# VH-VL binders against Beta-1,4-galactosyltransferase galt-1 (galt-1), part 9

Target 1, 206 residues: Beta-1,4-galactosyltransferase galt-1 (galt-1), of Caenorhabditis elegans (o16374r189to394)
Amino acid sequence: KMSICVPALFGNGYDAKRIVEFIELNTLQGIEKIYIYTNQKELDGSMKKTLKYYSDNHKITLIDYTLPFREDGVWYHGQLATVTDCLLRNTGITKYTFFNDFDEFFVPVIKSRTLFETISGLFEDPTIGSQRTALKYINAKIKSAPYSLKNIVSEKRIETRFTKCVVRPEMVFEQGIHHTSRVIQDNYKTVSHGGSLLRVYHYKDK

## First folded at step 22 (VH-VL)

Design c103 (from c101 with heavy chain Y53T)
Fold by ESMFold2, fold request of step 23:
Structure c103 (fold): chain C 206 residues (1-206), chain A 120 residues (1-120), chain B 107 residues (1-107)
Amino acid sequence: as target 1 above (206 residues)
Amino acid sequence: QVQLVESGGGVVQPGRSLRLSCAASGFTFSSYFMNWVRQAPGKGLEWVAVIWTEGDEEYYADSVEGRFTISRDNSKNTLYLQMNGLRAEDTAVYYCARELYETDLEFDYWGQGTLVTVSS
Amino acid sequence: EIVLTQSPDFQSVTPKEKVTITCRASQRISSYLHWYQQKPDQSPKLLIKRASESFSGVPSRFSGSGSGTDFTLTINSLEAEDAAAYYCHQFYNWPYTFGPGTKVDIK
């Protein structure tokens, strides 16, 4: 039982092909539900049709997310609201919830291990509420359709300021965009993973 | 026959540099993560650095970060370790080891090692 | 970083007797631990991967067990060729670390 929370979809940043790839590849990785927050009135027709298709097929839960009339300067705080809503939707239901954008993928390092096996290993300590890991930026020029370590041509640097999290939603009180701010009990932990077993790749847009 | 042969060790003064090489043969070098592991005389094993298959991911032990650089040339089947600012505590036998990410990141084959001695 | 400790530091054992070596991690590392053997004047060799899986060609007298923070390497009937240092190694997170080693000699 894994889910993904996509805190905000802005239609001008993605095309329908990337959304299809995101949903299909994560489904193959064992993601059972993807929660997508978007202002549906701002989506173009092809994106609306694509999201409708996946919603009708029970692959995603589409949540209409409309900010008040003052959108400039409030984008970041609007994402915190969707992150919190998605955390609460998964609490008591989902074992592991990922928080990432459509251009980001969590990938196991060990080729013979599934994403679920990898995450289960990282969360073997029952007091861990969240795991964060740094993003690796990837050149958008992808050599192959299925993502794996050998299919990716990446920039050499790794970004530690904008990490991404996977959490046990029932153990998190306050979730940020790049970190878990607070766990529900003082004996629960937030930990960092350096990338030896699990990577998160961020695709560089051209 | 898998072979890993380290070279480039020797005696150097503190503050100087050395470059180690590890020549690989008998396997597809570009399909393995490669590591350097060192062992001070009479002491235990200490991991130094890893480099991934494409040479675009490298990670270091805290004790060598900023001074050592791991690199590889897949066309020459060779792993390298550039050691700058050498200190007495860097005195060790340096092993190269291949790491198999297909299964469980095990170091399934090690070279014979090359000795680096840092002394005044 | 994840600190590994081993006990005992040194063990002198009569041939055919059982050897038990423990490794303890400073945090839970699931089963992400390997065991290596280093005979005198030789490079290390892999014995046990992922806490309990014997590497190919390793004699059946070697076995590993454990998960979380506590791991054990067992040699059920010590042979003369088993005189060596034994190291645990965690691959849960960077930096990778090794235990300090356990030296096993023949009495």
Scores: ipSAE 0.705, ipTM 0.870, lowest interface PAE 1.3, mean pLDDT 84
Fold by ESMFold2, look of step 22:
Structure c103 (fold): chain C 206 residues (1-206), chain A 120 residues (1-120), chain B 107 residues (1-107)
Amino acid sequence: as target 1 above (206 residues)
Amino acid sequence: QVQLVESGGGVVQPGRSLRLSCAASGFTFSSYFMNWVRQAPGKGLEWVAVIWTEGDEEYYADSVEGRFTISRDNSKNTLYLQMNGLRAEDTAVYYCARELYETDLEFDYWGQGTLVTVSS
Amino acid sequence: EIVLTQSPDFQSVTPKEKVTITCRASQRISSYLHWYQQKPDQSPKLLIKRASESFSGVPSRFSGSGSGTDFTLTINSLEAEDAAAYYCHQFYNWPYTFGPGTKVDIK
């Protein structure tokens, strides 16, 4: 009942090891489907084999997507197209859909509670269509699941300009990279969560 | 035995500063989120601030943000509250409380409190 | 900010009678609410966690119920040592908040 949309895997910031960690850790958290958008012609051999393995094992849906990327910020405009496609793929099928990059993880704060339990609690109000939370930047590798606050070195700053969303896809009309732009009806809500129950950690590779 | 002992309270003039300490013993201090909660004389409880296990995340009530700083030293098992720009409305008993993120973020143990009085 | 209100503000109750204290949240908070007891001149003590689960060592006469916006703490047979103030506390989102308290006295 949970899925992840990875709206773009473009550029040289990701490697196969990060993809393995992302897929395996999120599967352990109960993510049932991961949608990955990439230009498959530009993948190196190790990455291509890794993505093929997970696609063949039905852990991911790999979507070939080529966009006219330019240095002046067209990257984000192309990501909006993949975000919209992924939203539509999940509407009517998935209860909760996360929008994040491979170096970002949604993590429950309560160690004994699953991600699904945490999200279900945050969405207990049936009028909530989207939960938005700020990223916390972490310069460390993820060591284990469930994620432990004691086994990583973290930055102290919270970045509110860059946030990530989990949504009920059937309640969202227009989804952005870092926010829900519009819900289907005026009485549905987009809300911000301050991080007491759910955090988004942005991890950097060395 | 679990112990939380607050200290550093006293009478201070408005605009001055105080530093509160909370000495922890009988448990693994670094495994708990730590909070300050205050109670004005004859009034109810008011949450002040929380700091997470590594001291890397801190959150504050609106009434104290920008004036108070929560911090911890896990090697000394000590929680701190630096209170700057004190006002009359900051007069309260200040409790430290440990928060258990293993189960339900409950405040399962509280200190006995230290009184801060802000008066001219 | 999530505002919690409590009712009644005060009640004086004969021993062995049932006490009911209500807490209402300004928005839905699922079951993310705790109850604390504060006896006169003491620090608070945890009674009920996550709306309905008794904390270790809490007498069985204390129970909690509710979810969403409406929560209830019940003392099924009041004892003399239960004279105290009772506070609800939400942990759904920061800033954390407490209810204003309900004072229970013995008559």
Scores: ipSAE 0.648, ipTM 0.846, lowest interface PAE 1.6, mean pLDDT 84
Fold by ESMFold2, last read:
Parts: structure tokens; C-alpha cells; sequence
Structure c103 (fold): chain C 206 residues (1-206), chain A 120 residues (1-120), chain B 107 residues (1-107)
């Protein structure tokens, strides 16, 4: 069983078709539940209808999260709260939980392997609580590209400073936006994956 | 008939540069990851670098990072290795190998190799 | 970096006898390991992929097994053309690494 946590959805940067693509592509990859945190009063009507549709169909859990916006630092702490809430919602329920932004996808490198098979292989060591992998920015038309590497038009924009995590939620004590800060026991591990089996792509809609 | 043919090897002094080429034929070159693997005389295999299908992702062994650059030209069905700052320990036969990401990232075909000797 | 070790370094084996080659990884790598054969003065050839699946055209006397950290390549009945070096190769994570090789000769 796999889930996704989207710790912050800002209405300005995304439209309803991006949400549909995100949810449908991840459902095809075997994601069973997506948790989305957003300030619902700042969503346009099309966005609200789309999110309600998927919530009513039990593909997402939509969580209303409103914080006053201030200078730098306040927004960052608000996202840590949503990350922590989502981690706890999955503890004891979900085998693998992904933390990524709305336009980001975890994609197997091996074409014939499912996401679940890939993640299961990366977590074959039972002491691994968290896998981090590098984010790559992709300028691709997501509608013309399924989840395979063959259909992705890439560009040379690699961001190795920002990573995204997939975790065993029951083994994580403190989760950050780009890393696992603390596991629950000393013998559990956070490890980095260089991208040979699993990639995280950040898709650009234009 | 799949073929991979390396060229550009030779004898060079330390600190100099060489550019290796690998000419591919008999398959859709742009659909495969490509690798360089080297073998010092009398020694085992050492992975050097990989480049993905569009040439936009490349990864290197620690021993060559910063000195070697892997590249490809899909219009010419050719893989390259630019080797700068060569050292005696870079002396090896250099193989190109294609990597099949459809199944399990196996190197299912290798070239015959080209010898690079870094001497004196 | 994932270090692979192989045992033995060298075997001299009577024809028709069984050959066993082991590969050990410095961390668990699931089944993400391939085996290659390199005959004298030749390029490497793929034998076994993903620890246990024979590549096309590989004789049935070759088999692979293992997962996690310990892997085995077996040649059930050695033939003269099997005199070669054998290498394990992990594809779990960058950088890719090979074992140091096991050389098998005919006694």
C-alpha cells in the first residue's frame, strides 16, 4: 500500500487539469490515497469542484489548512505542520508514503517495473525508514507523456540540492519537506538513492 | 545485428587528453542508456560512466568525476568519452556497453574495447 | 559506494565438475545484481540478470541465486569453453560497481 502527502497546494500556481493529471497518473502507478493540504477559501471554483470530486470518490483526503502568511520562516513552519500531520495520518496504515509537491512524480527507471516493485526493492533492507532521491526539473507536456521515460521530453535542469522522500511512516519521528530529520529508533536508517532505480521529476506545464 | 565499435585509444603522456568514440549500429541507439566500462591490464572491470537516452543525465565513478565527460550524439549514433587530465591509473581497455532499461538495466551488448595507455 | 567482493579469486577445476562462485555486497541490494563472463581476450558477456534469470543463449548449466547481500553463480558441469573470468555487478545505486572477478581455469 502506497500514499502521497502533498503538504501545500497553492491555488495560484496550478489549475484543475494539473490536479486531474496528478491524481490520475499516480492512481495508475498504484497510489491508493493522496493527502492534500490547502487553504480552501483561496481556491477557485473549478479547483474546489475537482478536489471535491476526488474526495467524494475516496482518492484523496482534502485537509483545510489556513495559516496567516508573513515574512520568510512563518510559511516554512506551516509546511512542517502539514508534513507532520500527514506522516501521523499514515502511521500504522500505509506501507510507503511519498512526500512531494503537486507537480512532482516518483517514476521507476526500469520500464517493466511498477512503482510498488521499485519501492519494495529499495526498502528490502527492513531497517530503512526513508529513501531520499534527487529532484529533476522536466519541461514536458504531461498529458502526452504517461509515466515512462520514453515519453518525457527532458531538458538539462538538474536540481540535486532538493530531494524528495518516500518513507515507512511508522519508522519516522520527524519528517521535513526535503528530508527525514529523525527516525524513531537508532538502528533505523535514512538513506539516499542516487536515481539509478527511482527518479523524482518536477513537471512544468508550459 | 547489434554492433558497438570503440575508437580513439592510444598512448599519451600524463596530464594529456583523449576523446574516445563508440559507433553504434543495428539498433535504435536513442532508446538505450550507454555506459563506459574500463579494465586495466590484468585487472577487473570498473564502471566509468553512464549517459541516459537524451544525453541530459550522466553519472560518473568517483575516480573519474571532474576529469571525464560522457556524451552522445543520437543523430550520429555515437557515444563519446572525453578524458582530461589523464593519469597512469587510467591505463585500461575502455568498453562501451548499452544498457537496457526495459527490463533490468543489464549491459546486454559490449564493444570490443579500445586501449588507452598513459605512460611516463 | 556499494562494494562487491567475490570468492574465490581463482579456481582450477576438473572438466565436468561443479563450480560455485560467490559475490557479497557491502549492503543489502535486493536482487539488483547481474553476472558477466569474460573469456580470455574477449569482451564481457551477460550471463545472469537480476541475480537468477538467464540471459538468452546462455547454456542451462549456468544458474544464479541469492538476494540481499549474498549471491551465487553456479556452473553445474564445467566445460572447456567456460574457462573465463566471472564478475558480479550491482545496479541498485550509483555509482555502479563490479566485483573484483573470479578466474576459472581448466585443470
Amino acid sequence: as target 1 above (206 residues)
Amino acid sequence: QVQLVESGGGVVQPGRSLRLSCAASGFTFSSYFMNWVRQAPGKGLEWVAVIWTEGDEEYYADSVEGRFTISRDNSKNTLYLQMNGLRAEDTAVYYCARELYETDLEFDYWGQGTLVTVSS
Amino acid sequence: EIVLTQSPDFQSVTPKEKVTITCRASQRISSYLHWYQQKPDQSPKLLIKRASESFSGVPSRFSGSGSGTDFTLTINSLEAEDAAAYYCHQFYNWPYTFGPGTKVDIK
Scores: ipSAE 0.694, ipTM 0.865, lowest interface PAE 1.4, mean pLDDT 84
Fold by OpenDDE, last read:
Structure c103 (fold): chain C 206 residues (1-206), chain A 120 residues (1-120), chain B 107 residues (1-107)
Amino acid sequence: as target 1 above (206 residues)
Amino acid sequence: QVQLVESGGGVVQPGRSLRLSCAASGFTFSSYFMNWVRQAPGKGLEWVAVIWTEGDEEYYADSVEGRFTISRDNSKNTLYLQMNGLRAEDTAVYYCARELYETDLEFDYWGQGTLVTVSS
Amino acid sequence: EIVLTQSPDFQSVTPKEKVTITCRASQRISSYLHWYQQKPDQSPKLLIKRASESFSGVPSRFSGSGSGTDFTLTINSLEAEDAAAYYCHQFYNWPYTFGPGTKVDIK
């Protein structure tokens, strides 16, 4: 019912432990499939081994994606390409698809409610195709796992510009990194959620 | 027994500042979101601000954004509302309310309120 | 922001009669709505949470229903002590907002 699309990883500073934490925590939250786009040539041995382990046990789908060269603009466009591919892969298969990176987590505010319950409530309106979800930066100064437990310092205000989206894949025509660019039908809506019920925690060294 | 007691209200002139306090007892203060809600005389309820458990998140109504600051001291079990640049329309009874993030974000306990009157 | 409206603004009701208060949201908010009661010269009290769940200690004559945009608070048999203002509250998105309130008096 729920899947995650992790856009193309090109030269990102992630380690194997970060990947493990991401997959395990999202599994606990009820995510059934995680689509990961990466260039195998750019990964270290530990990361490759970790991804292969989870791929072999069908917890993730690893999609090899290569670009002819590495540049900032290419990385950005590469992510958009992988986002589009992942959107299409989930169309008609997954009810809700999240678009976020290894250091980002969609988390419900209400402790007694599951992620699925929260998302279902946010998408109670059948015309809503996308929820642009506010993001909370966590200063990831501690560079050891588990990152989400060791790092707790954050800014006092939530970020509504650099958001991440959860969508109904079949309702979206074009998906961006921080917003949904276009829906398939004119009556479909892209809305913003300010973080009262759901937010994205981004563990980044600020 | 859960108790919330507001204080600091009074009569002030426009443009002045006032600081409200809410003393909490009977529960683990640091484990709850805390809110300010105000009510103008003869009017309805208006949400003002919320502060989360560790004080690392604050949200405000547009009507008070930039003028009011919500804060908390968990060691003293006290919630604060610093009100700057007060206006006549800020005249109201100000309530502190406990919010339950473990259930459904309901305001299950309210203080008795403290009256703030802004007049020339 | 999400705007809540209530109907009626005021009603005078004979004891033992049924009271119905409606709250409407400017957009769909699923069940993310609470109801509060405020008696004269008192602070608000929680009555119904999440549209239909009665809060602890609330008399059984109070009930809530609805989802999406339309919500209803019902007092099945009005008691004299139920004279109060009633407010709906949404927490679907920031900012939190309340309805304008409905005043119920005893006829």
Scores: ipSAE 0.918, ipTM 0.960, lowest interface PAE 0.5, mean pLDDT 93

Design c103 (from c101 with heavy chain Y53T)
Fold by OpenDDE, last read:
Structure c103 (fold): chain C 206 residues (1-206), chain A 120 residues (1-120), chain B 107 residues (1-107)
Amino acid sequence: as target 1 above (206 residues)
Amino acid sequence: QVQLVESGGGVVQPGRSLRLSCAASGFTFSSYFMNWVRQAPGKGLEWVAVIWTEGDEEYYADSVEGRFTISRDNSKNTLYLQMNGLRAEDTAVYYCARELYETDLEFDYWGQGTLVTVSS
Amino acid sequence: EIVLTQSPDFQSVTPKEKVTITCRASQRISSYLHWYQQKPDQSPKLLIKRASESFSGVPSRFSGSGSGTDFTLTINSLEAEDAAAYYCHQFYNWPYTFGPGTKVDIK
């Protein structure tokens, strides 16, 4: 029903513990498939091992993706390529697909509601193809501890510019990094959610 | 048992500031989102602002954004609304309301309200 | 913002009659809507949450229904004590918004 597309993990120097947190949290939230695009050569041994473990156990799908040239501009283009690939992989297969980075995670505001319930509610309108979801930057109070255990320091206000999307993949023609660029039919809509029901938490270890 | 008591209302001139307080009792204050909702005389309800449990998240209505500041002191079980640059249209009874993020974000308890009158 | 409208604005009803209040949202909001009751000279009180779930202590004569854009609050048999203003409230998106209210009076 729900999948996550992580467009680019390669080139990132995250700790393996964050991989675990990401995968476990999303799994607990009901995500069934997690697609992670990565260049194995750019990952440290611990992270590689962790990813392999989850891949071998079918908790994630690792997709090898290498860009021949790495430049600041190429980074975004690479992400767009992987986003497109992932969109197509989920078209007709997954009901809702989240497009977020490894250091981001979608979380319902209402604690008694599941992620799926929340998403289903947000997509109650059958013409909505995409929810551009506001996010909040967070930092760990204790760097060695999980973010998802009230171990965060956050900004006072939510960010509505650098959003991330959850989409109905079959309704999207072109997916961007922070927004849905194009829907497949004219009557389909891309809407923004300010974070009253759903938000993206964005953390940075570095 | 749950009680919310607003105070700080009064008559002020336009452009002036006023700070409202809401004293909470009968529940674990720090575990709840808290809201301000106002009601102009003879009019309907208007959501003003919300502050989340740790006080690190605040959201405002456009009509008060930049002028009002919602805050809380969990050690004192008190919610505040700092109102700056008051306008005539800010005249209203101001209610504090408890919001349940655990269930459905409903406002299950409201204070009695405090009247703010902005007039020359 | 999501605009809520209500109908009617006012109605005077004889006790024991059925009262129907409608709330309409400017966009689909699933069931992310609450109903509040405000009696004269009192603060608002939660009546119905998530469109159809009665709040604790609310008499059974009150019920809510609807989803998407159209919502209904029903008082099956009006009591004298039900004279009040009723407001719908959406929390689908920021900012939170209320309907303009429906005033129910007793004949």
Scores: ipSAE 0.907, ipTM 0.961, lowest interface PAE 0.4, mean pLDDT 92
Fold by OpenDDE, fold request of step 23:
Structure c103 (fold): chain C 206 residues (1-206), chain A 120 residues (1-120), chain B 107 residues (1-107)
Amino acid sequence: as target 1 above (206 residues)
Amino acid sequence: QVQLVESGGGVVQPGRSLRLSCAASGFTFSSYFMNWVRQAPGKGLEWVAVIWTEGDEEYYADSVEGRFTISRDNSKNTLYLQMNGLRAEDTAVYYCARELYETDLEFDYWGQGTLVTVSS
Amino acid sequence: EIVLTQSPDFQSVTPKEKVTITCRASQRISSYLHWYQQKPDQSPKLLIKRASESFSGVPSRFSGSGSGTDFTLTINSLEAEDAAAYYCHQFYNWPYTFGPGTKVDIK
């Protein structure tokens, strides 16, 4: 009932261990399907093997995506294209779809509650199509796996601009990188969640 | 037994500063979110601020944002509220309350409160 | 912010009568609401968690119900010791907010 759309693996410089951590932790959180968009030609052998393993086991859907040209801003536009594709793939199939990168994790604040329980609560209002979720930056100084368990130092303030979204795919017409641009019906809502129940942890080396 | 004891309240003039303390005992202080909640005389409860376990996350009510700072010293089992630029509307009994992030973020224990009076 | 309202503001009740206090949220907040009791000259005490779960040590006469925007605290048979102010509290989003409170007196 929950899926993740990873809009672009290409050009992000992630290693195989990062991908394993992302897939395994999200699987533990109840994510059933992870859609990963990448250019296979740009992946190293370890990355390819890792992705193939999870793809063969139906834990992820690997979608080969190649941009016709490479220019400044192309990656952003590429992400929009993949986000749109992923949104459509999940429409009518998945109840909730997350849009985030391999270094970003949606995590409930209440430890006794599952991700699904938390999301279900946030979407109790049937008119809510999207939750623009606040983000907490974690200083990823330790460069060894598991990255999310070893890095715990965070910035003091939560980020409310560079957010990530969880959506009901069937209610969204146009999805952006940090926000939902358009809902499919006028009475549907895009709302913001400030992080009291759910937040995105973004592991960055700053 | 869980115990929270607030201190530091008093009478101050507008624009002045005051620091409140909340001494915790009877539990592992560092494992809990801690909150300040205030109550103006004859009025209801108003959430003021929360600080998470390691002190790396703080959230404030709009009414105190930029003026108040919540902090904690886990080695001393003490919660603090630094109040700057005090206003008459800040007059209230200030409670510290323990918040349970393991269950449902409920405030299960409250201190007795300390009175802050801001008047010219 | 999420605004909570309560009704009534004040209620004078005869012992053994049923008391109903309503809390309404400005938006749907699922069950992310707690109820607190504050007796005169005392600190608040937790009564109900997550709209309907009784806190440990709370008498069985207290119960909570509701979800979304409308919540209810019920005292099925009022005791003299129940004279107090009652507050709902939401933790659905920042900032946390409380209802204005309902004062219950004994006739």
Scores: ipSAE 0.914, ipTM 0.961, lowest interface PAE 0.4, mean pLDDT 93
Fold by OpenDDE, look of step 22:
Structure c103 (fold): chain C 206 residues (1-206), chain A 120 residues (1-120), chain B 107 residues (1-107)
Amino acid sequence: as target 1 above (206 residues)
Amino acid sequence: QVQLVESGGGVVQPGRSLRLSCAASGFTFSSYFMNWVRQAPGKGLEWVAVIWTEGDEEYYADSVEGRFTISRDNSKNTLYLQMNGLRAEDTAVYYCARELYETDLEFDYWGQGTLVTVSS
Amino acid sequence: EIVLTQSPDFQSVTPKEKVTITCRASQRISSYLHWYQQKPDQSPKLLIKRASESFSGVPSRFSGSGSGTDFTLTINSLEAEDAAAYYCHQFYNWPYTFGPGTKVDIK
């Protein structure tokens, strides 16, 4: 019912432990499919091994790409390419698809509600194709797993510009990094959620 | 028993500042979101601000954004509302309300309110 | 912001009669709506949570229904003590907003 698209695992300074945490926590939240786009040549041995393990166990779908993601512009366009690919892969397959990085987590505010319940509520309107979700930065000073439990200090203000999206993939024509660019039908809507029910936690090293 | 007691209200001139307090007792204060809701005389309820458990997240109504600051001292079980640049339209009874983020973000307990009157 | 409207603004009702209060949201908000009761010279009290769940201690004569944009608070048999203002409240998105309120008086 729910999937995550990780558009790039390249040059982000992630380690294998962060990947494990990402996969495990999202699985606990009810995510059934995680699509990870990466250039295997740019990954260290531990990360490769970890990704392979989860791939072999059908917990993730690992997709290799050959596009350069290090250069300015190319990096952004590369992500758009992978985002588009992932969008298409999920069309007709999953009900809701999240687009976020390994250091970002969609988390319900109401603790007694599941992620799926929360998302379902946000998409109660059948014309809503995308929820641009506000983001809260967490200062990830502690560089040991589990990162999400050890790092709890957040910035005071919620971010509404650099948001992340959860979408109905069949309703989206073009998906950006922080917003949905185009819906497939004119009557479909892209809306913003300010974070009262759902937010994205972004663990950044500042 | 759960108790919320507001204080600090009074009569103040426009442009002045006032600080409200809400003393909480009967529950683990640090485990709940806390809100301010106000009600102008003879009018309806208006949400003012919320502060999350650790005080690291605050949200405000547009009408008070930039002028009001919500804060909390969990060691004192006290919620605050610093009100700067007060206007006539800020005249209201100010309630503190406990919000349950574990369930459905409902305001299950409210204080008695404290009246703030802004007049020249 | 999400704007909530209520109908009627005011109604005077004979005891034991059925009271219906409607709240409408400017957009679909699923069931993310609460109802509060405020008696004269008292603080608001939670009445119904999440559109249809009665809060603890609330008499069975109170009920809530609805989803999306239209919500209803019903008092099956009005009691004298039910004279109050009733407010709907949405928490679907920031900022939190309340309806303008419905005042119920007893004839």
Scores: ipSAE 0.907, ipTM 0.954, lowest interface PAE 0.5, mean pLDDT 93
Fold by OpenDDE, fold request of step 23:
Structure c103 (fold): chain C 206 residues (1-206), chain A 120 residues (1-120), chain B 107 residues (1-107)
Amino acid sequence: as target 1 above (206 residues)
Amino acid sequence: QVQLVESGGGVVQPGRSLRLSCAASGFTFSSYFMNWVRQAPGKGLEWVAVIWTEGDEEYYADSVEGRFTISRDNSKNTLYLQMNGLRAEDTAVYYCARELYETDLEFDYWGQGTLVTVSS
Amino acid sequence: EIVLTQSPDFQSVTPKEKVTITCRASQRISSYLHWYQQKPDQSPKLLIKRASESFSGVPSRFSGSGSGTDFTLTINSLEAEDAAAYYCHQFYNWPYTFGPGTKVDIK
């Protein structure tokens, strides 16, 4: 019912522990499919091994994706391409698809509510095709520990520009990195959620 | 027993500042979101601001954004509302309310309120 | 912002009669709405959570229903002590907003 599209995991910018954290946490939150787009030639070390492990065990779908761009353009343009690919892969298959980076987590605010319950509530209106969700930057208090609510230092303000989206893929024609650009039908809506019920936590390993 | 006691209200002139306090007791203060809600005389309730547990997140109504600052001192079990640039329309009873993020974000306990009167 | 409206603004009711208060949201908000009661010269009190869940200690004569845009607070068999203002509250999105309130008086 829920899937995640990670549009770009290029390079070796993530620790293996963070990969594990991402996959395990999202699995616990009820995510059934995780699509990760990578260039296999650029992956090495513990990250490559970890991704392979989860892929081999069918916990993630690792998609080898290469684009005819220079390295500098791969990050931005590659994300757009992979987002489109992932959107199409989920169209007609998944009820809700999250578009977020590997270091981002969609998290319900209400502790007693599941991610699916929260999303279902936000999409109660059948005309809503996309929820542009506010993002909170966070850092770990203890770098070696998981990014839990108790182990984070947040910036004072929530980000409403560099947002991430959860969508009904069948309702979206064009998906951007931070917003839904186009819906398929005129009566469909893209709305913004300010973070009262759902938010994206974004951390940096550096 | 859960208690919330507001203080700091009074009569002030427009443009002046006032700081409200809400003293909390009977519960683990740091584990709850805290809100300010105000009520103009003879009028309805208006949400003013919320601050989350660690004080690292706060949100405001448009009517007070940029003028009011919500803060908290968990070591003192106290919620604050710094009100700057007060206007006549800010005249109201100000309530502090506890919000339950573990259940459904309901305001289950309210203080008695403190009256703020902005008048020339 | 999400605008909440209530109807009626005021009603005077005879004891033991049924009271119905409606709250309407400017957009669909699922069940992310609470009801509060405020008696004269008192602080607000929580009555109903999440559109239909009664808060602890609330008399059974109070009930809530609805989802989406239309919500209803019902007082089955009004008692004298129920004379108060009633407010709906949404927490679907920022900013939090309250309805304008409905005042219930006893005839």
Scores: ipSAE 0.899, ipTM 0.958, lowest interface PAE 0.5, mean pLDDT 92

